# Miniprotein binders against q8gw64, part 29

Target 1, 233 residues: q8gw64
Amino acid sequence: SSSSQSLSFSSNSFSSQPESELLQALPSSKPKSPPLQLPWLIVGLGNPGKKYQGTRHNVGFEMVDALADAEGISMNTVNFKALFGKGVIGNIPIMLAKPQTFMNLSGESVGQIVSFYKIPLKQVLVVYDDLDLPFGKLRLLPKGGHGGHNGMRSIIDRLKGSRDFPRLRIGIGRPPGKMDTANFVLRQFNRQEQEELDHTFQTGLEAIRILLLEGFNKSATFVNTRKSMEQLS
Short names: E, the ipSAE of ESMFold2; O, the ipSAE of OpenDDE; V2, 0.75 times the mean of E and O plus 0.25 times the DockQ between their complexes.

## First folded at step 15 (miniprotein)

Design J54 (at its last look DockQ between E and O 0.24; V2 from the best seeds 0.00; counts 0 for: pae E 1.7 > 1.5, pTM E .583 < .8)
Fold by ESMFold2, look of step 15:
Structure J54 (fold): chain B 233 residues (1-233), chain A 83 residues (1-83)
Amino acid sequence: as target 1 above (233 residues)
Amino acid sequence: GSEYEITFVITFPDEDQPEMRRDIKQAFADENVDIESLTPETDKDGTVTMTFRITAPSQEAFWEALDRIYQLLEDLEKRASDE
């Protein structure tokens, strides 16, 4: 009987392309091989259903929808317990996911996608609402904890406790007065807030494009040093 | 249409390499997609890394080809686990 070995992907699963130097010497050589590009997964967090549309907790869904619209990617396919879309930015294959579980079960969806497509965790970007940032502020971080966010907790748990995946945090501010945090995140943005978020989403789109095409450090510099709409207004 | 050329990598156990190579060749024998298989590398633990260059006439054709490769890998893993 043969023994089976588990297939694995790591952040270092990329193979080298030694042929690029050899091919440069040939009379009909092809262009240099492009860098190896494994797919990216970009996850927007939220709760499914009409009741939750427009709520603060669904701002991750809205960011991913804005990206999908800008890149011409359809989000109509249901797979991996998510509304799921596939496309290419530059020469980089990307997958967009909006888990259709409850927020606290988002890891079920993300874990299935990561396992099936063998995605390195450094190429899993999670986009979600953040109570600790001013409204409209963006932060791009390379790793971290869940910060009390149940969707992030679910993802970390499903990824075997790993915290080594980037996140794009979208500031939603703090609840006013004595309002409970759980109730605050389920309230809808008003019209003015939605209009201000359009600018935030455009900044987020650019940050994501820079992340994919130019790398994490350039994207983090771009997004983390910008003033939020709250600070500008 | 636009031409897409993407280089990507998959990994799998070394004992599965002959079957994986056969399955890929068979799956894409008559497709409007060109798949160039590069020299595989085997790690010390017996894990094979196989690199592919896919040339496809559209984004949709590219993802269809990529999804077929991922499905073949999943089928291989399921078959190995069931033994």
Scores: ipSAE 0.481, ipTM 0.741, lowest interface PAE 1.7, mean pLDDT 79
Fold by OpenDDE base, look of step 15:
Structure J54 (fold): chain B 233 residues (1-233), chain A 83 residues (1-83)
Amino acid sequence: as target 1 above (233 residues)
Amino acid sequence: GSEYEITFVITFPDEDQPEMRRDIKQAFADENVDIESLTPETDKDGTVTMTFRITAPSQEAFWEALDRIYQLLEDLEKRASDE
């Protein structure tokens, strides 16, 4: 009688309790959007109307239009006696403005914008034509006088004589020979002058981006050290 | 969507304007734009700085909110000058 000892293998089922890793959902600290800076106002100076389009005295308008195009900002809002575009460069809200008051009354528009939006004057960049700079030459300054420029005079007067706002000066050069300054600034650029200014505008765009994102000193160094095409020939 | 969070600063020379802070918050209470008023800061010269944070679903909604805030401020300043 062969007693077959049935070895009952008791399969101890180790119930591996799933360690519920309590993934403490660390509160996803929404990446605090880097604090957006106060709005900047960028003002181009010029005269409204077809007869002033492409004139030396309107180069401030052309610089603002080139900035608007490069940043995808539509200059279609009319307010404060200006054409406006509103946008953002990086984390900086920007207003682009072209005063429609004529040049000598530009301060009426700029003063209204600054007053309404409570813009610090250090965040008001004015872009304008300058007779005392060589053609196509950019110069960024933190402050200064009007230099005989009627638009800049109007702005300073409307800002209660304040001169402590940045300005991007675009060189248009001096009148040739005995030409009157008023007639000279109302001349349109020729094709070759316009092609040079297109390069000036690209440099101006980058200068404005550096001003906003990296501050005045870096932008001023970038702009003021560059040669115009005429200074490279 | 990218939330546009913009901090803007209103500076008053004299005092905190708690009614203005309330009226700004109330003006946007039912909108897709959140407006946080931070604690006002007073400098050594007694100048009060009110800081607001706008959170908007778009750049357009942010600019519309900002324009409306500054319009409300202009309307408040005008009322205070007519009293």
Scores: ipSAE 0.654, ipTM 0.825, lowest interface PAE 0.7, mean pLDDT 84
ESMFold2 (binder alone), look of step 15: mean pLDDT 73; pTM 0.599

Design J55 (at its last look DockQ between E and O 0.21; V2 from the best seeds 0.00; counts 0 for: pae E 2.6 > 1.5, pTM E .644 < .8, unsure alone 66.97 < 70, placed apart)
Fold by OpenDDE base, look of step 15:
Structure J55 (fold): chain B 233 residues (1-233), chain A 83 residues (1-83)
Amino acid sequence: as target 1 above (233 residues)
Amino acid sequence: GSEFEVEYVITVPDEDQPEMRRDIKQAFADENVDIESLKPETDKDGTVTMTFRITAPSQEAFWEALDRIYQLLEDLEKRASDE
């Protein structure tokens, strides 16, 4: 009776538990926001109050309002004798300002803003009405005189005679016939003129974006080469 | 929250930099805005700049912090002119 001892090989299944290497998620280095550049000040020129709304001399205010609306910037802060909005375009902090002084005192407001925020004059864009440009015509210039414009005179005088700041000029054209210039700039735009200016503002917005993000030369080329609606008819 | 982290450069006179750093540290000690003073840089013209890293909970809080920094600088400039 040969007792066959069945050697039961107990197969110890070494369950190699996979060491779940806790991949310590390297703290995702949040992409450092690109360093903010020094802020730009964008100033629209005009007169405060209902009687000046929609007037030729307030087209600088309308351009700043159109920029504020397009960038979602609330123009609700009152400081330095201006109405302000603060925002960012790309990586560039921007301040939008409408001086609430009379036009001839605009330099008092702008000078206070520039002094407080230490804004380099090359980063102060002034937007204003220009009699020497055809209606709806934009011109971007790196520097220049006041051209008889009282707001621009006030700014230059307050900036110790400096002229080395950029300006976006919005053409309002010359007075028709023998009309006085002071009365002409205080006329409201008609509906057709306003509809043309809305297209001018859209071009102005894009010009300001190019100025901030791509620099002066590209923006000046973009603006200064475009025809107005009146030059396409 | 989405932290709004930015590097911001201001120009402060070299003599005023220690006081400005102290005044910022005191003003923002209990605020939800962190302001790290980075190493001052000197430009080619010898102008010394202070660089700050501002970490804010929002863009609004960043602008409020920036307004306060420039107010502290204005207050410092006034004190330095009265001495």
Scores: ipSAE 0.614, ipTM 0.820, lowest interface PAE 0.7, mean pLDDT 86
Fold by ESMFold2, look of step 15:
Structure J55 (fold): chain B 233 residues (1-233), chain A 83 residues (1-83)
Amino acid sequence: as target 1 above (233 residues)
Amino acid sequence: GSEFEVEYVITVPDEDQPEMRRDIKQAFADENVDIESLKPETDKDGTVTMTFRITAPSQEAFWEALDRIYQLLEDLEKRASDE
């Protein structure tokens, strides 16, 4: 069917845009046309409701809220099963989403947004908690699996198994003692941890701005080589 | 205030391109948002990349225009799938 093939998010435009952006950064002896400015989707993962406010599993929500506050973007609109906001950073249109589906159904929200706006997957950044990173450490990766994270599993499944979208992982450390992983991610950060996360979020905001304005490689170099507050103390 | 002038692309099947152009032209005929259609590029897979230059008086007007373009595309896809 031509309609199915023509509307696929796996079209050549998805695979071409990020590489073209890198090539456009190279020196040239001739004036270039203005670069194409495609919208980005930035997704913060978490569980809805006051019960989950401040939990480790909701740190993706908090990162997106910090970005929204810094850029003056309202997150009050409910659309695509998400709290949803639209804005511009520089000349780059961005959409911010906090899926309200519960974590394991986040793909329903992300999939609707990606389908409606025809967003190239390389311009879908997912921000979420990561047990394999020290508390407060950030890591930006261009693709990968779900690492056992139910929200990432949901997104990958909804995108028909595609893993070719960037992620900003926020380190929450591992459970102390014999606490199981599921209980750990649902515990709230204490006040001292929340204060340390403010620094993490500022670094994350800068990493996202560099990603949008200067490209993936510069952002990854910036964020992946930095020390967390835990590592600095 | 400062205007927003940006170029955006969408991809449609080649057979749908004329209808999409008409829908966009009609939707924005009498508005303070200017949408200039630039030269399209046909891909090997039978799709065409349509490029538009959108000039809007504000961020809000820009997003309203962009949302309308995407809604027109979604409507076109529904009509194509119903045929």
Scores: ipSAE 0.361, ipTM 0.707, lowest interface PAE 2.6, mean pLDDT 80
ESMFold2 (binder alone), look of step 15: mean pLDDT 67; pTM 0.513

Design J56 (at its last look DockQ between E and O 0.13; V2 from the best seeds 0.00; counts 0 for: pae E 1.9 > 1.5, pTM E .514 < .8, other shape alone 2.859 > 2.5, unsure alone 63.551 < 70, placed apart)
Fold by OpenDDE base, look of step 15:
Structure J56 (fold): chain B 233 residues (1-233), chain A 84 residues (1-84)
Amino acid sequence: as target 1 above (233 residues)
Amino acid sequence: GSEIEVEYVITFKPDEDQPEMRRDIKQAFADENVDIESLTPETDKDGTVTMTFRITAPSQEAFWEALDRIYQLLEDLEKRASDE
């Protein structure tokens, strides 16, 4: 009677301790606080009233209106002797302003806005007509003099002689022949000139977006390297 | 409108007590249903105060109405200090 000793292999149940996956809480990357935003003031220069609409000296108003329309900003607030629109481009608060003073008193309006909203002069863009640029030509500069422009003179004088604010210059060209400059800047654009300016405003609008979102150097490169339509013909 | 979140900076020279001004700024935002987180103000060597706010507003309109009230408050404080 061969007693077959059945060796009962005790199956040691290796209790697999669940490796507590230390979910290393990935350091919650605190969403990088959006970059510090200060309000921008974009000022178009011109004269108020129907007789100045569509004139060379009001091209700064037309550029601001084109920007307001493209960004859905209503220019319906009246304050500080200006028409205002308030809005946001991306995450940047912006004020669009058309001083309703005469051109030579534009500094009263701009100075009041800058003082009230405590706007740094580096964030005051002035858009205006320039006789020393070819028609439809844009030029973005970080600073400079008034160049004989009465609105720019008024602004600089009201800003205590400061010249360290950006400006978008829109070329209107020089008077033809012996025409007086004061009479020339008060001429309305013809149809062909208006069609060129509509293209200029689209380029200017994109330049302002680049200025706000990507900074001065990129915008200046974008604007200052573009040819006008007259330089392509 | 769409909700807006902005990290906003106000730089000024206070003529009045900064703690009261911070309270009144927070109240001006609250009155517009705007949430405001304020950082500790920084003061430079020239007495210029920089206040940083994280602002959450239900619309762009509410954001701008709140800002207009803040800047009006700051103007009214500056006027009172000039009349004393």
Scores: ipSAE 0.592, ipTM 0.794, lowest interface PAE 0.8, mean pLDDT 83
Fold by ESMFold2, look of step 15:
Structure J56 (fold): chain B 233 residues (1-233), chain A 84 residues (1-84)
Amino acid sequence: as target 1 above (233 residues)
Amino acid sequence: GSEIEVEYVITFKPDEDQPEMRRDIKQAFADENVDIESLTPETDKDGTVTMTFRITAPSQEAFWEALDRIYQLLEDLEKRASDE
């Protein structure tokens, strides 16, 4: 699908005589223009620092890094309190962000980007770890609550309570036994889990491309009905 | 990377024609290998003016450099209008 961007601007300038002779008759046919398309923001959530690398809570960072690698986008620039990158998919400008705040302050980064680039919230995709999905499962939703995720809570709060932005949830499973949720999300994936996540990230890349080029409903159908790795074995 | 011709269309809906803004945008790119086409402004039946710009750039890096300048110019104009 496509979207349009309408910017409204009130201009104050010193007066001059109007130029009324600028009206000219035009033929009824004109060249086909491409659709107006607004930029997308794709946010991966995590905590900064080497001690959090590879943790379950940072899987959103890893998904965005995989997208950046696939599209040839550098994520080395720091702006808006994020590692930040820019690119184009088809005729659609995209921005990639990994907020470098603590997780619970992710909204500070996202809010600055959304305000500066005037991004419609329906074109803000947030990618994060989800305890309520089986490991490696993806789910694309058009809106919703934070589900107890501190990064999502921060973003919703900063966007004045709005929940009307898409999210790509990456299943990390539930903690074993009596392990505390906070401890579980800070544990690292093992080698086998990281290998399986590479396939999950490939599916996520395709879901994001479909989202941008064909619309939310087709992407949601693709990713939400896709079988898990266990179902594919 | 591959060479990419990126085309992006930005639409403004000012309440009046803004030839200063059109000139400022074109002048911001005068030294770039980027083509900025200012399409003829359109006036809707309700009087809303629509100004459209097409950006054609040889790479996604050049495209985003151009688009960022446009966003910065819009923010600067908003700040100037607020200070006046």
Scores: ipSAE 0.408, ipTM 0.655, lowest interface PAE 1.9, mean pLDDT 77
ESMFold2 (binder alone), look of step 15: mean pLDDT 64; pTM 0.496

Design J57 (at its last look DockQ between E and O 0.10; V2 from the best seeds 0.00; counts 0 for: pae E 1.9 > 1.5, pTM E .495 < .8, unsure alone 64.157 < 70, placed apart)
Fold by ESMFold2, look of step 15:
Structure J57 (fold): chain B 233 residues (1-233), chain A 83 residues (1-83)
Amino acid sequence: as target 1 above (233 residues)
Amino acid sequence: GSEYEVEWVITFPDEDQPEMRRDIKQAFADENVDIESLTPETDKDGTVTMTFRITAPSQEAFWEALDRIYQLLEDLEKRASDE
């Protein structure tokens, strides 16, 4: 397989006049081309530094580290303001990134990678913590807003407001009682939670492999219909 | 490990094709990868699509080749803006 950049004109509603409509409304008539297989970028979100290690906000980092370990990809290289790794799954080039900015500046890293490698946004997967999902639940979505997550806000802002990129949400539950959400996401997982997350990460690895090799719909079916470990008790 | 082979496709304006082909040939002349340039195709708007088949002995060599292609594209874009 291969990947490419190409220029094309799409159907738009700029004009209704016959000649203008023909120029704007005519789809590309290109024959079936070789598959476009530009690299995938898989981003795990978190905050850099030892003091943030093991926090709920860094679960995206942990998911990407699990993927890197499973695929034999080193994450020791610093580039694009990220710990950055490269590998191949099947014939698909992939890049793994853990932005080393603060969470609120994650878009600076992601934007540099997307611009340099000319990655289609549909091939940018962002993995992050989600307060609105039960602990350990995974959800794969093809697009959407930031849901109040400052790393996602930073990425959307840097991509000129585009929300048209897939995300893998990792449920961390909600803060107990009156605890502030900002403080909750900076708390460590306890031992039991860490053990349950290992199973969540294995499911996430499989979801990502299916996404790359079999497509979004099959991955979403696999991930979004599975019971969480919490639900299986 | 095993031999890695993939077709890589790039697109660029037709007026840049001679320079792009020369730059690719020069950049890979001494590398431990094999690169084949398949027949380019020109779209109606003058955009050229060029396919390369890259064969490398490892994932590391494969990505090294891809990175050189991406760097060539960046250099071409910078040269065009400075001229």
Scores: ipSAE 0.415, ipTM 0.675, lowest interface PAE 1.9, mean pLDDT 77
Fold by OpenDDE base, look of step 15:
Structure J57 (fold): chain B 233 residues (1-233), chain A 83 residues (1-83)
Amino acid sequence: as target 1 above (233 residues)
Amino acid sequence: GSEYEVEWVITFPDEDQPEMRRDIKQAFADENVDIESLTPETDKDGTVTMTFRITAPSQEAFWEALDRIYQLLEDLEKRASDE
């Protein structure tokens, strides 16, 4: 009677419990708050009403409208004697303004906006027509006088004689022959002049974006080194 | 949604206005807009800068908050000029 002792090897299945490493979620480093950016005021100069639409003296309005359209900003708010659009370019809050005063009273509107929103003058860009620049030529300057421009005079006077705000000048050229300057600035652009200005506005848009996102020196280099269409022919 | 975080710097020439900082914070306490008052800074010339950080759920909510802050400031400045 050979008793075959069957050695039952009890396979102790060591269930290795996977140590769930609690990946302590490293406290998500609060995304570094984007560098805190003060709002910009961008003011286009012009006269209100259908009579002044498409005139040389309203090219500052057209530049602001082109910026509003390109950034999807509605110019539908009325306050401080201006039409406003409020928007953001990148992470920068922007106010677009078209003073609805006559050109010589533009400073009343701009002075009210600057006073209410406590905007530093270094963040007030004024866009306006300039007789001393060739047609379609842009010039960005950090400061300066009014150059005989009534809207710029009104702004400087309302800002207590301060000249330390940036300006984008849009060349409209000088009157031909013996034409009076007041009559010249109130002429509408012809089709060819408007087509050239559309290219000027696209360059102006990009100059404003560079000004906001990359600063004054890069924008000034970009815009002041470009030739107008007339200088390429 | 994209949170809009903006620093708003208000500069006063004379002194810190802790009541103004409190009143601005209280005006938005029940809104979806967070307003952090940062520590006021004094420059070398004695100018006090009050800084507010505004966090808003939308661009519209951010601009509405700004408009109310500046209206509150204008109303405080008017009261201080009438005393």
Scores: ipSAE 0.539, ipTM 0.769, lowest interface PAE 0.9, mean pLDDT 83
ESMFold2 (binder alone), look of step 15: mean pLDDT 64; pTM 0.482

Design J58 (at its last look DockQ between E and O 0.30; V2 from the best seeds 0.00; counts 0 for: pae E 2.3 > 1.5, pTM E .554 < .8)
Fold by ESMFold2, look of step 15:
Structure J58 (fold): chain B 233 residues (1-233), chain A 82 residues (1-82)
Amino acid sequence: as target 1 above (233 residues)
Amino acid sequence: GSEYEVEYVITFPDEDQPEMRRDIKQAFADENVDIESLTPETKDGTVTMTFRITAPSQEAFWEALDRIYQLLEDLEKRASDE
């Protein structure tokens, strides 16, 4: 019953006729409906507020913002203790979340979303900063521990200890000298680092798209085995 | 973004199927969103119901899907209050 709706809206009822625009053509010719899909949740981790903008610890927020911008998804709705957006990539419904708790309480937000939408944990991707990867390197993993990351600890605890959800880790490098790791993650990226991260984010966007449309193994091959020169700068 | 057509699945207790089908029909009776329900499948007292949602935008698609999730939540709340 969708064929007639796609012509010009079946009703042709308009409230703004003097400023009308040309409607797009009908959907493309590929007739086969996609298989059944449960929605994906993609979570970017960080701390809310102007004080934390641009910090290494907020790089997960930046990755999700880049994805939202690329896909035309608004992130200005507040729900589930998160800045929250909903969209469709290809034929897959997705939800984007930036928990607005402090980092160590991120599980409160994620847990509410997972419970309400009944999302299988294998379709919860968490994006966050990683001290053990070189700056700008990405790593996609199907499961794992928290690695000392307070946001990941919070999520694992809220999910009753489950570690069986994928992660996209964004390398932020290690602190210089004897700088404390807590202080390092709260330092802001400089302008050159932000410019280099833009390329990292473009690679991350493609990895996420491949994950959703082609599966984990193809995405992991794409991002985990890429030539390092594209991710070291 | 153009017209969106997605098949989506929900599961719920079999005893709730008549009310769920009625509530979905009422919720979308006068809308520009086209929702088809396929033949449901029941296993061990749990119904799996598949919908095809056709909507003119991502926002309209998610409004329809959220309405379905809200109906599920309302149904679960009613069952708990018994």
Scores: ipSAE 0.372, ipTM 0.691, lowest interface PAE 2.3, mean pLDDT 78
Fold by OpenDDE base, look of step 15:
Structure J58 (fold): chain B 233 residues (1-233), chain A 82 residues (1-82)
Amino acid sequence: as target 1 above (233 residues)
Amino acid sequence: GSEYEVEYVITFPDEDQPEMRRDIKQAFADENVDIESLTPETKDGTVTMTFRITAPSQEAFWEALDRIYQLLEDLEKRASDE
């Protein structure tokens, strides 16, 4: 009677409990948008009213309008004796202002905006017409005098004689022949001059973007090394 | 929505700090804008406060800034009338 000892292989079923790795969903820290920097003020110089629209002395207004349109900024706020819009370019808060004072009182408006918003003068860009630059030619400078420009004089005077703010100068050229300067700056651009200025404004807005996002030196290099369209023909 | 986070620096007299903190807290109590006051730095009787503003829109961010600057102007006026 051969007792066949049935070796019962106890299959130890190692129940591998799946360690449910609780993937603690690391709270998806939404990439915090980089903090916005201190506001910039960009001021275009001109005179208010239909009589001065499209005049050489209002090219600073046209540059600000071209920038407002390109950035989708509505110029609909009236305060501090200015028409202005508020926006953001990249991570930079921006105010675009057109003082609605006469040109010689532009400093009253600019001084109120700068005082209220506590804006550092290095973040105040003034855009204005310049007789000493060829037509359509841009120049970006970190500082300087008023050059006989009444709006720039008013701003410097209201800023207690400070000259240490950036300026974008738009060339309107000198009066032809014996024409009075005051009469010349109040002439409207012709169609050809306006078409050239539209290209100037596209260069100017890009220079302002570079100024805000990449700093003064890169913007100044970009602007000051460009030839006008007239110098390429 | 894109939250706008801004670090904003305000400098004012240290004596105005309690009032500024109160007025900012009151101005933003009912808004969708969060304002965190960071640790202030005091030097020579002047306090520098950094605020972190978190806004749901660009418009709400600018409205918040406008209010902060208005509060600062109102404090400066009160201090000049005393």
Scores: ipSAE 0.609, ipTM 0.815, lowest interface PAE 0.7, mean pLDDT 85
ESMFold2 (binder alone), look of step 15: mean pLDDT 77; pTM 0.666

